# VH-VL binders against Stromal cell-derived factor 2-like protein (SDF2), part 9

Target 1, 181 residues: Stromal cell-derived factor 2-like protein (SDF2), of Arabidopsis thaliana (Mouse-ear cress) (q93ze8)
Amino acid sequence: VEITYGSAIKLMHEKTKFRLHSHDVPYGSGSGQQSVTGFPGVVDSNSYWIVKPVPGTTEKQGDAVKSGATIRLQHMKTRKWLHSHLHASPISGNLEVSCFGDDTNSDTGDHWKLIIEGSGKTWKQDQRVRLQHIDTSGYLHSHDKKYQRIAGGQQEVCGIREKKADNIWLAAEGVYLPLNE

## First folded at step 18 (VH-VL; from u6 with light chain Y94F)

Design v1
Fold by ESMFold2, look of step 21:
Structure v1 (fold): chain C 181 residues (1-181), chain A 120 residues (1-120), chain B 106 residues (1-106)
Amino acid sequence: as target 1 above (181 residues)
Amino acid sequence: QVQLVQSGAEVKKPGESLKVSCKASGYTFTDYYMHWVRQAPGQGLEWMGIINPDSGYTSYAQKFQGRVTMTRDTSTSTVYMELSSLRSEDTAVYYCARDSRNVGWYEDYWGQGTLVTVSS
Amino acid sequence: SYVLTQPSSVSVAPGQTATISCGGNNIGSKSVHWYQQRPGQSPVLVIYYDSDRPSGIPERFSGSNSGNTATLTISGTQAMDEADYYCQVWDYSFDVFGGGTKLTVL
């Protein structure tokens, strides 16, 4: 099943099976922006992300997402954008990944390059992908390092500049909008 | 081997701008962030900012916001630091320094330094 | 904002152990890096991540970090170790250096 612009999906971390998650709980010690974590359960309304094009492009709802495309991911419940910048992440000291902005405020810190592992040309469900942040060049990454206070029991999500097994993600559950004909 | 080679010493007057270059070799230029750090005569190290040579994205120390601009040219593996509206307090040795491969937030290799003297 | 405090100087006899402190509020929760700067030269990394040595740095250089103090330790101190030493952390989005410590071997 093709991932199209407008689809609302969960992104599962391949190694840990945790889903990319956020809610209105700011980082206590980092930037103070809305936290992004890995969540252990499948049933979670705060793990849905809407696939959006970068502003000013010709991509429309229902279009396939090509390998190498620059995209944005909007957190469904809070409407903020998956974001990164040159700040140390709270646990590991890697690149902080947060949610920032709103429906009308987005900047280049919200831009991610979709990298499909293997020879696929368009993004499909359960395909191994990486998301590389444009500004920092960091890959969306997670590992078995847990928060204690702000998101107790959830794992850190951060950016790192090297390809590792721990920065592979799969589009898992979601509402997959039909591909345009 | 990793080398960071900086442009030569300069003498400037107050109100002018300086622009120091730092040419990298011996590694993949776009894989590592680059810091700029200065050192006034007889003083310690003062961080100015950081650039991602891959994207051109920058972050500056608050003290230098509005006066500093960092850029790069990937075709020549060169980063640049420009400091405008110079004052005598800007007299310093200016260093470029490479961050580690996966961001360690420390400076593993340093350029030879560029002395900039600002005098009236 | 975040401040790192070092003594201005430390003196040690040859062969003895030198310790250079780097004070900071809750510095034990941060990764501390150390640089050696010989007169007229660029800084050189000697310790990173509190206690790791880059290739080529003698084993007599070591580091520790806990609570509010990080420490660079040089055992068997030699005349060639006379230099300025700086501690450094990355404080969320800013690189922070200590004021530097001049080590004298007398």
Scores: ipSAE 0.723, ipTM 0.898, lowest interface PAE 1.4, mean pLDDT 93
Fold by ESMFold2, fold request of step 22:
Formats: structure tokens, sequence, C-alpha cells
Structure v1 (fold): chain C 181 residues (1-181), chain A 120 residues (1-120), chain B 106 residues (1-106)
């Protein structure tokens, strides 16, 4: 199925099978922004992300998301945007990835370029993609490095400027809005 | 070979602005963050800020927020640092310094430095 | 903000081992980098990530980091090692340098 603007999706890290997750718990020794992690379970209401265009573009709800598009990902339950900035991540010291803002507050730190691996022109379910942050140039990344106390059993999610196997994500479970005709 | 070549020494008066250039060669310019660090005569190193040459995104040290502007020109592989409202305490050698390929948060190559003297 | 503390100077005889400390609260949880600056020259990276050595840096340079102290060690110190040495960390969003240590080889 096509991933359209307005769809609510889970993003699965290809290598570890953990889903991109967030909840209203700030990073303790960091920016103080809402934490973003990899979550091991499939049944998790905090792993849904709504695909949104950047403001002021022609893309609308139900449009397919083209390869190379700049998008935003809104955390469904908290309404904050997937975000990155020049701040060290808690475990690996890479680029911190967080949730920031709300329905009315968004900045360029919420902008991600969709990169489809292979020859696909539009984003489809289970397709291998990377998400490259516009401001920092970091790829959304995860790895088998887990928190012990805070978010125990959940994996660190960070940004890495190099393409690696650990920056591949798939749109897995979700509520996919029908493609516009 | 990685090389960072900075513009020449400058003499400025209080209240003026300085602008130092840093031309990069020997690597892919947009793949590495660039730091600016200064050193007043006889003193230690003081970090000013960082720029992502790919996007132009910047983050500045608190002390310089509002006075410093870092920009780049990807067609010439050049980073610029501007410091406004100069005062005598801004007399220093100004360095550009490259971060590692993956964000390592250290400076692996340094420019030759640019002396800026601020005097009446 | 985060503070790194270095001794202002260290003196050693040629061939002796020089030890330069860098103090910081819980610095052992951070990655520490070290720079050499000879008079009138730009800094040069000599150690990164506590103990890693860039290509071209002599093996007599080594580093360690635990608790509240990181250490740069120069074994078999030579006259050419006479310089200022700075430790540095990235403290979440900011680069922080120590005040510098002048190494004198007598």
Amino acid sequence: as target 1 above (181 residues)
Amino acid sequence: QVQLVQSGAEVKKPGESLKVSCKASGYTFTDYYMHWVRQAPGQGLEWMGIINPDSGYTSYAQKFQGRVTMTRDTSTSTVYMELSSLRSEDTAVYYCARDSRNVGWYEDYWGQGTLVTVSS
Amino acid sequence: SYVLTQPSSVSVAPGQTATISCGGNNIGSKSVHWYQQRPGQSPVLVIYYDSDRPSGIPERFSGSNSGNTATLTISGTQAMDEADYYCQVWDYSFDVFGGGTKLTVL
C-alpha cells in the first residue's frame, strides 16, 4: 500500500525489528526534550507517527509521498514532531533525536528527507527507506544499545551522518489513508 | 590532503565587524561540520560555534549568541564567521576547525588561524 | 556551564614520562580529546575518544579517562613535545576546552 500524507504508521527498524516510539518522558541528561526510542513490542499506542507535509507546500492529505520529499512525522499521542539538533545522544554520543513542538509550533528541526532505497518513486508499506534530517544531515538510526533505567529494554534512536545498515526503516503497521485519485 | 586556508590578518576598530573566511579542500566540504574557535593573546581556546555546511544550520556558544553569524558558500567550499560590535576583548586568533565525518564532537583539522586586532 | 581544569604547567626532563591531568565532574562518562599547540602554531589533535591516536601521532602519546580525571601521558618525552596541551569535551550542545597546560622539557 502507498504511504500517503495523513497516514498513521509505525516505523520499524529493519535490523532489530524495534518500532520508533516516544512518550511524554524527557531526556534526563540532555536537551530536556521528549525522548524517542526503539520499542520492542508490536502492540504499542506510542509507536504511531502521522505523515505530514512541511507547511506551505502543495502536498495535501491523501497524496502519495514521493522519493526525496521533505516531510514531518508527528507523534500521534503527544502531537510533538520527530526532531533532531546538534546535541549529543544519551548512549552513543551521536545526534540526539527527540520530539519537539506541538500542533501549532514546528520548526526546521522537524524536517526529514525521505530516501527510498532502490528504484521506487513513491513510499509504500514495507519498503526500505532512510530518513535524513535536513538541519543536521543525520540519518535516523538505531542499534542494539538499550537503556537500563530510563525506558528500560528500549533502544537508543539517534542520528548518524553516514549511511549504514542501521539507518534502514520500514513503514509497518498503520492506518493508511486512501490514495487520492 | 585536508586543508583549511583562512583569510589574512585584520585590524579593526571598536564597534566594527569582522568576517573571516575558511576555504576547505581535500575532502567533501558538505560531509563535515565546521567549528570556529578563538584564542586571545596568551590565553586558551574558546569555542564560538558550529555550522553544518550541507544545510547552513548553526549553533553558537551562549557568549556569542546575537553577535556571531556563520555562513557558507558550497560553490567555493568556504565557511565564513562574522562577529559584530567588536571590542578590544575580541582581539584574538580565530580558527576554523573540522569535525569528524560522523559527528565526533572533536576538531580533527585546523586552519592556520587569522589574527584580528581590535584597537582604537 | 561544564568546567575542565588543567594544571597551568608541567616540567619533565628528556626521556621522562609526562602526565597532564584534566579534571571534570564525572568526566569518565564523557569522551575526552586532546590537542597539542606549539608556539605560534595551530592546535593539532593528538588523542580522541579518551585513548585513540590519530595517524601520524607518535605511540608515546596515550590517554585515559575514569572517574573525575582524564590524563594525557607522554612517555619518553622529547624536546619537540614542548607545547601547550588542551583537553576538550562536547558537553551536550557545547564544546568545552580546559585552560591549557604548558609542558616544559628541561
Scores: ipSAE 0.707, ipTM 0.891, lowest interface PAE 1.4, mean pLDDT 92
Fold by ESMFold2, fold request of step 22:
Structure v1 (fold): chain C 181 residues (1-181), chain A 120 residues (1-120), chain B 106 residues (1-106)
Amino acid sequence: as target 1 above (181 residues)
Amino acid sequence: QVQLVQSGAEVKKPGESLKVSCKASGYTFTDYYMHWVRQAPGQGLEWMGIINPDSGYTSYAQKFQGRVTMTRDTSTSTVYMELSSLRSEDTAVYYCARDSRNVGWYEDYWGQGTLVTVSS
Amino acid sequence: SYVLTQPSSVSVAPGQTATISCGGNNIGSKSVHWYQQRPGQSPVLVIYYDSDRPSGIPERFSGSNSGNTATLTISGTQAMDEADYYCQVWDYSFDVFGGGTKLTVL
């Protein structure tokens, strides 16, 4: 199944099987932006992300997402954008990944380059991909480093500049909009 | 070996702008963030900001917000720092300094420094 | 706005152990880095992540960090160790340096 603009998907961290998650709890000691974590459960309404094009581009709802495209990911429940910036992440001191903005406010910190592993030309379900942040050049990353109390059982999501096994993600569950005719 | 070679010393008047260059060699220029740090005569180190040479994205210390601009030219592996509306207290040695490979938030290699004197 | 505090100077006899402190509120939760700056020269990284040494830095340089104090320790001090020493952290979005400590070897 092809991933199209407008699809609402869960992004699963390949190595740990945790899904990219957010909710309306800000980082306490960090930037104060909405926290982004890896969530252990498969059934979770806070793990849906809507695939959106960058504003002012020609991509439209229902178009396939090409390898190398710059995209945004909107958290479905809170309407904030997956975001990164030059700020230390809470556990590992890597690049902080957060949710920021709203339906009408987005900036370049919300832009991610889709990198398809292998020779695939368009993004498909269960395909191994990386998401590289445009401003920071950090890859969306997670690892087996868990929050112990406030977000217990959830793992840190951050950005790192090195290509590693722990920055591979799969589009797993979702509502996939049909490819345009 | 890693080298950061900066432009030569300058003398400026108050109200002018300075622009210091920092040419990188011996590593992949776009893989590492670059910091700018200055040091007034007889004083300590003062961080000015950071640039990602890959994207050109910058973040500046609050004190310099609105006066500093950092840019890069990937074809020459060069980072630039421009400071406008100069004052006598801007007299300092200006350093470029490379961050670590996987963003460590420390400066592992430093340029030789560029003395800028703002003479009133 | 995070502040790192260092003593202005430290004096040691050759061969003795020098300690240079870097004070900060809850600095033990941060990664502390140390730089050596000899007169007229650029800073050189001597310790990163509290206690790690870059290649080429002698083993007599060591570091620790807990509570409200990070410490750079130089054992068997030599005349060539005379320099200014700066501690540094990245405080969320900002690079912060201590005021510097002048080490004199008598």
Scores: ipSAE 0.725, ipTM 0.896, lowest interface PAE 1.3, mean pLDDT 93
Fold by ESMFold2, fold request of step 22:
Structure v1 (fold): chain C 181 residues (1-181), chain A 120 residues (1-120), chain B 106 residues (1-106)
Amino acid sequence: as target 1 above (181 residues)
Amino acid sequence: QVQLVQSGAEVKKPGESLKVSCKASGYTFTDYYMHWVRQAPGQGLEWMGIINPDSGYTSYAQKFQGRVTMTRDTSTSTVYMELSSLRSEDTAVYYCARDSRNVGWYEDYWGQGTLVTVSS
Amino acid sequence: SYVLTQPSSVSVAPGQTATISCGGNNIGSKSVHWYQQRPGQSPVLVIYYDSDRPSGIPERFSGSNSGNTATLTISGTQAMDEADYYCQVWDYSFDVFGGGTKLTVL
């Protein structure tokens, strides 16, 4: 199944099976922006991310997402954008990944390059992908390092500038908007 | 193998701008962040900011916000640091220094330094 | 506004062990890095992440970090170790350097 602009998807961390998650709980240090974590359960309303194009491009809802495209990921419930910057992540001291902005407020810190592992030309369910942040060059990354006091044993999500096994993600559950043309 | 070669010493007047270059070799230029750190005569190290040479994205120390601009040219593997509205207190040796491949928030290789003297 | 405090100087005899402290509020929760600056030269990284030693740095250099104090330790101190030593952390979005410690080998 094709991932199209407008699709609402869960992103599963390949190695740990945790899903990319956020809710309105700010980081206690660093930016103070909305926290982004890995969540252990499959049933979670806070793990949906809407695939959006960067403003000023010609991409529209239902278009396939090409390998190498720059995209934004909007947290469905809070409407904030998956974001990164030059702040240290809370546990490992890597690049902090947060949610920032709203429906009308987005900046270049919300821009991610889709990298499809292998020879795929468009983003499909079950493909191994990486998301590389444009400003910092960090890959969306997670690892089996858990927050001590967050319910459900959520794990750290951060950015890492090196390709590693722990920055591979798969589109898992979701509502996949039908492919145009 | 890693080399960071900076431009030569400069003499400037108050109110002018300085611009120091730092040419990198021996590694993949765009894989590593670059810091700028200065050291006034007889003083310690003072961090000025950081640039991602891959994207050109920068973050500056609060003290220098509004006066410092860091840029790069990927075709020559060179980073630049420009400091405007110079004061005599800006007399210092200016260093470029490379961060680790994964962002480690420390400076693993340093340039030779560039003395900039600001005097009337 | 995070502050790192170092003694201004430390003296040791050749062959003895030098210790250089770096004080900071809850510094044990941070990753501490150390630089050597010989007279007239650029700084050189000697310890990172509290205790890791980069390639080419002699085994006599070691580091530790707990509580409110990080420590650089130089065993078998040699005349060539005479230098200024700086500790450093990344505090949120900023590098913070200590004021430096001049090591004198008598």
Scores: ipSAE 0.667, ipTM 0.868, lowest interface PAE 1.5, mean pLDDT 92

Design v1
Fold by ESMFold2 at other seeds, last read:
Structure v1 (fold): chain C 181 residues (1-181), chain A 120 residues (1-120), chain B 106 residues (1-106)
Amino acid sequence: as target 1 above (181 residues)
Amino acid sequence: QVQLVQSGAEVKKPGESLKVSCKASGYTFTDYYMHWVRQAPGQGLEWMGIINPDSGYTSYAQKFQGRVTMTRDTSTSTVYMELSSLRSEDTAVYYCARDSRNVGWYEDYWGQGTLVTVSS
Amino acid sequence: SYVLTQPSSVSVAPGQTATISCGGNNIGSKSVHWYQQRPGQSPVLVIYYDSDRPSGIPERFSGSNSGNTATLTISGTQAMDEADYYCQVWDYSFDVFGGGTKLTVL
């Protein structure tokens, strides 16, 4: 199934099967921005992300997301944007990935380039993709490094500047908004 | 072979601006962040900021916010650092220094340094 | 802001072991990097991630980091090791250098 603008999806880390997750808990050290982690369970209301275009583009709700498009991902429950910046991530010291802003406040730190692995022209469910952050050039990444106390059992999500197996994600569960005619 | 070659020494007056260039070679310019670090005479190293040459995105040390601008030209593999409203305490050697590709937050290669003297 | 503290100077006899400390609150939870700066030269990375040596740095250079102190250790010191040494961390959004330690080989 096609991923369209307006779809609310879970992003599964291919290698660990953890889903991209956030909730209204800031990082305890570092930026103090809302934490983003990998969550081990499938049933989690805090793992939904709404696919949104960058403001000022011609893309609209129900349009397919093309390979190479710059997009935003809005956390459904908190309305904050998946974000990165030149800030060390809490466990590995890579690029911090956080949630920031709100429905009316978004900046270039919320912009991600969709890279479809292989020859696909548009983003589809279960397709192998990478998300490259525009400002930092870091790929959305996760690995088997777990938080212990806060968010116990959840794994670190960060940005890494090299393509690696651990920055492959799939659109898994979700409410896929029908493709426009 | 990684090389960072900086522009030559400058003499400036208070209130002027300085602009130092740093030309990179021997690696893919846009794959690595670039730091700027200065060293006043007889003093230690002071970090000024960082630029992603791929996007042009920058982050500055709080002390220099509002006075420093870092830019790049990807066609010449060159980063620039401009410091405005110069004062005598801005007399220093200014270094560009490369971060690691996987974001190590350390400076693995340094330019030769550019001495800027600010005197009236 | 985060502060790294180094002694101003350390003296060592040739062939002996030099230790240069870098103090910081909970520095053991950070990655510490070390630079050598010989007189009139640019800094050179000698240790990164607490204890790793870049290619071309002699084995006599080693590092450790625990609690509130990181340490650069130079075994079998030589006259050419006489230099200023800086510790450095990235404190979330900011690069922070220690004040520097002048190593004198007597």
Scores: ipSAE 0.674, ipTM 0.884, lowest interface PAE 1.6, mean pLDDT 92
Fold by ESMFold2 at other seeds, fold request of step 22:
Structure v1 (fold): chain C 181 residues (1-181), chain A 120 residues (1-120), chain B 106 residues (1-106)
Amino acid sequence: as target 1 above (181 residues)
Amino acid sequence: QVQLVQSGAEVKKPGESLKVSCKASGYTFTDYYMHWVRQAPGQGLEWMGIINPDSGYTSYAQKFQGRVTMTRDTSTSTVYMELSSLRSEDTAVYYCARDSRNVGWYEDYWGQGTLVTVSS
Amino acid sequence: SYVLTQPSSVSVAPGQTATISCGGNNIGSKSVHWYQQRPGQSPVLVIYYDSDRPSGIPERFSGSNSGNTATLTISGTQAMDEADYYCQVWDYSFDVFGGGTKLTVL
């Protein structure tokens, strides 16, 4: 199944099987922006991300997402954008990944390049991909480093500048909009 | 071997701008952030800001917001720092310094420094 | 704004152990890095992540960090160790340096 603009998807970290998650709880330290974590459960309404194009481009709802495209990911429940910046992440001191903005407030810190592993030309369900942040050049990354007591059992999500096994993600569960023909 | 080579010393008047270059070699230029740090005569190190040479994205220390601009040219592996509206307290040695691999938030290699003197 | 405090100077005899402190509120929760700057030269990284040595830095350089104090220790101090020493952290979005400590070897 093709991933199209407007689809609401869960992003599963390949190595740990945790899903990219957020909710209206800011980081207690650091930026104070909404926290982003890896969540162990499959059934979670806070793990849906809507695939959106960058404003002012020609991509429309239902279009396929090409390898190398710059995209935004909107957290479905809170409407904030997956975001990164030059700020230390809480556990590992890598690049902080957060949710920021709203339906009308988005900046270049919300822009991610889709990198499809292998020879695929468009993004499909269960395909191995990386998301590279445009401003920081960090890859969306997670690892088996968990928050203690707060968000118990959820994993840190951060950015790192090197390609590693721990920055591979799959589009898993979702509501996939039909491909435009 | 990692090498950061900076432009030569300059003498400036108050109100002018300075622009220092930093040419990188011995590594993949776009894989590492670059810091700028200055040192006034007889004083300590003062951080000015950081640039991602891959994207050109910058973040500046609040003291220099509105006066500093950091840019890069990926074709020459060169970072530039421009400081405008100079005053005598801007007299310093200006250093470029590379961040560590994978954003370690420390400076593992430093340029030789560029002395900029601001005097009337 | 986060502040790192260093003594302005430390004096040691050759062969003795030099200890240079870096004070900061809860600095033990941060990663501390240390730089050596010889007169007329650029800074050189000597310790990173509290206690790790870059390749080429002598084993007599060591570091520690706990509570409100990080420490650079130089055992068997030599004349070539005479320099200014700076501690540094990255405080969320900003690089912060200590004021520097002049080590004199007499």
Scores: ipSAE 0.685, ipTM 0.886, lowest interface PAE 1.6, mean pLDDT 92

## First folded at step 19 (VH-VL)

Design w1 (from q4 with light chain W90F Y92W)
Fold by ESMFold2 at other seeds, look of step 20:
Order: structure tokens, then sequence, then C-alpha cells
Structure w1 (fold): chain C 181 residues (1-181), chain A 120 residues (1-120), chain B 106 residues (1-106)
């Protein structure tokens, strides 16, 4: 199944099986922006992300997402954008990944390059991918380090500049919009 | 053989701008962030900002926001730091310093420094 | 903004242990890095992540970080260790340096 612009998907961290998650709880230090974590459960309304094009491009709802495309990911429940910047992440001191903005406020910190592992031309469900942040060059990353106080039991999600097994993600559960023809 | 080679010393007048270069060698230029740090005579180290040479994205210390501009030229593996509207307190040695590959937020290799003197 | 406090100077006899403090509110929750700067030279990293040594830094350099104080310790201090020493953290989006400590070996 093709992932199209407008689809609402969960992103599963391949190694740990945790899903990319956010909710209206800011980081206690650093940017103070909305926290982004890895969530252990598969039934979670806060793990849906809407695939959106970058403003000023010609891509529209229902179009396939090509390998190497720059995209945005909007948190479905809070409408904020998956975001990164040159700030230290809370646990590991890597790149902080947060949610920021709203339907009308988005900047280059919301832009991610889709990198498909292997020979795929377009993004499909269960395909191994990386998301490389445009401004920082960091890959969306997670690991087995968990929060103790805020978001207890949830994993830190951060950015790291090296390709590692821990920055592979899969589009898992979701509402996939039909491909345009 | 990581080396950071900076441009030579300069003398400036108040109100002018300075531009210091830092040429990197011995590593993949676009894989590492670059910091700029200055040191006034007899004083401590003062962080100015950071650049990602891959994208050109920058973050500046609040004190310098609006006066500092950091750029790079990937074809020559060179970063630049410009500081405008110079004052006498901008007299300092200016250093470029490389961040670690995995975003360490510490400066593992330093340039030789560039003395900039601002005099009336 | 976050502030790091260092003593302006520390004096030790040759062969003794030098201790340089770096004070900061809850600094024990941060990663502390240390730089040595000899007169007329660029800074050199001597400790990172509180206690790790880069290649080429002698084992007599060590570091610790707990509570409100991080510490650089130089055992068996030698004349060549006379330098300014700076602690540093990355706090939120700013690189923060301490004011520096001049180590004198008498």
Amino acid sequence: as target 1 above (181 residues)
Amino acid sequence: QVQLVQSGAEVKKPGESLKVSCKASGYTFTDYYMHWVRQAPGQGLEWMGIINPDSGYTSYAQKFQGRVTMTRDTSTSTVYMELSSLRSEDTAVYYCARDSRNVGWYEDYWGQGTLVTVSS
Amino acid sequence: SYVLTQPSSVSVAPGQTATISCGGHNIGSKSVHWYQQRPGQSPVLVIYYDSDRPSGIPERFSGSNSGNTATLTISGTQAMDEADYYCQVFDWSYDVFGGGTKLTVL
C-alpha cells in the first residue's frame, strides 16, 4: 500500500517496536516545546501523523511520496508539526525532536527528507525508511533509554547525524488515502 | 589530520565589519557542525554561535543576534563568520571549533585563532 | 541565562593534586566539558561528558560532576600544567563557558 500525502499513519521504530508519539506535555527543559516520544502500545490515538508536503510545492493530497522527497508530519490530535533544531535532547544530549507550530505556523524546522532503504521509488507501508531533518541533518532516532518522570515508560526520540539501525522506521497502522490516478 | 586554518590578524575601525575564514581539512566537512568562540584580551571564552555546513543552518548566541552572520562554502570546505557594527569591546581572538560527529555539544578541535583589533 | 562559576586562580605545588571547581545550579544533571589553554595558544579539550578523556590526554586528568559542582582534578601536577582551565556545558541552545581558572604550579 502506497503512502500518499494526506494519509494518517503510525511510525514504528523498527528495533524497539515503539510508535512515534506526542501529546500536550512540554519538555521541562530545553525548548519547552511539545514532547515527542516512543510509545509502547499499538492502540494510541496520539501516534497518528498526517503526511503533508512542504509549502510552495505542487504535491497534492493522494499523490505518492517519492524517495528523497521533503515532507512534513503533522501530529493528528494536536495539529503541531514534527520539528527539530540545534538544541540538546533531554536524556542523551542529541538533537531535540519536538512538536511545534499549528495549521498556520510552520517553518523549515518541520522539513524532513524521506530516505527509502533499498530500491523503492515511492513510499509504501512496511518499507524501511529514515527521516533526515533538513536544517540539522539529523536522522529521526530512538533507543531503549526511557523517561522516568515525564512520560514514564516512553522512549526518548531524538535526532542523530549518523545512519544507525536505531533510525529505521516503518509506516505501520494508519488510514491510507488512495493513490491518485 | 583534522586541521582548522583561520585567516590572518586584522585591524578594524569602529563601525566596520570583520569577516574571519576557517578552512577545514582531514575530515568530511559537511558531517560536523562548526562553532565560533571569541576571547577578549585577558578574558574568558565567549560562545558566538554554530553552523551546520551541510544545510547552512545557523543558531547564534542572543548577544550577537542581528550582528553576526555565519556562512560556508562547501566547495572550499570553509566556514566564515562576519561581525558587523564593530566596537572596541569586539577586540578579541576569534576561534572556529569543530563539534563532534554525533552532536556532542563540545569543541573537539580548535583553529589557531584570528586576532581582530578594533581601534579608534 | 545559565551561569557557570569558577575560582579565578588555584595554586599547587609540583607533584600535588590540583582541584578546579565549576559551580552551577543543578550542574549534576548536565554534561560538563573542560578545556586547557596555555598562554598564547588555542584551547584544548581535556575532559568531555564529565569524566571522559580524549586520546592523548594523560590519565592524571580526571573529572566528576554531582549536585551543583563539577570538578576537574589533576594529580601529580607538573609545571607544564600551568594554564587557564574552562568548564563548559551546552544549556538549551547556548554553549556556556565558565569564567576560567588560572592554575599556577609553584
Scores: ipSAE 0.549, ipTM 0.850, lowest interface PAE 2.5, mean pLDDT 91
Fold by ESMFold2, look of step 19:
Structure w1 (fold): chain C 181 residues (1-181), chain A 120 residues (1-120), chain B 106 residues (1-106)
Amino acid sequence: as target 1 above (181 residues)
Amino acid sequence: QVQLVQSGAEVKKPGESLKVSCKASGYTFTDYYMHWVRQAPGQGLEWMGIINPDSGYTSYAQKFQGRVTMTRDTSTSTVYMELSSLRSEDTAVYYCARDSRNVGWYEDYWGQGTLVTVSS
Amino acid sequence: SYVLTQPSSVSVAPGQTATISCGGHNIGSKSVHWYQQRPGQSPVLVIYYDSDRPSGIPERFSGSNSGNTATLTISGTQAMDEADYYCQVFDWSYDVFGGGTKLTVL
């Protein structure tokens, strides 16, 4: 199944099986932006992300997402964009990953390059991918390091500049919009 | 062997701009962030900002916001720091310094420094 | 903004142990890095992440960090260790350096 622009998907961290998650709980000191974490459960309404093109492109709902495309990921419930910047992440001191903006406010901190592992030309369900942040060059990353206070039991999501096994993600559950002909 | 080679010493007048270059070698230029740090005579180290040479994305210390611009040229593996509206307190040695591979937020290799003197 | 406080100077006899403090509110929750700067030279990283030593730095350099104080310790201090020493943290978006400590080996 093709991942198309407009699809609402869960992104599963390959090694831990945690899904990319967010909710209206801000990080503590530092940025204060909405937290992004790994969530252990499969059934979770806060793990849906809508695949969107960057503003000013011609990509339309139902178009396939090509390898190397720059995309945005909108958190379905809160309408904020998956975001990164030059701030230290709370647990590991890597690159902070947050949710920022709204339906009308987006900036380059919301831009992620889709990198398909292997020979695939378009993004498909259960395909091994990385998401590289354009501004920071950090790969979306997670690891078995869990919050103890805010978002207790959920794992840290951050950015890491080096390719590692822990920055592989799969599009798992979701509502996949049909591919345009 | 990691090397950061900076441009030579400069003498400037108040109101002018300076531009220091820092040429990197011995590693993959776009894999590491670059910091700029200055040191006024007899003073400590003062952080100015950081650049991602891969994207050109920058973050500046608040004190220098609006006066500093950091850029890079990936074809020559060179970062630049430009400071405008110079005044006598900008007299300092200016250093480029490399961050660690996976963003450790510390400076693992330093350039030789560039002395900039702002004469009234 | 976050502030790091260092003593202006520390004096030790050759062969003895030097300690250089770096004070900061709850600095024990931060990663502290240390730089050596010899006269007329660029800073050199000597400790990172509180206690880790870069390749080529002698084992007599060590670091610790707890509570409100980080400490650089130089055992068996030598004349070549005479330099300025700076502590540093990255406080969310900003590098913060201490004021520096001049180590004198008498």
Scores: ipSAE 0.659, ipTM 0.878, lowest interface PAE 1.7, mean pLDDT 92

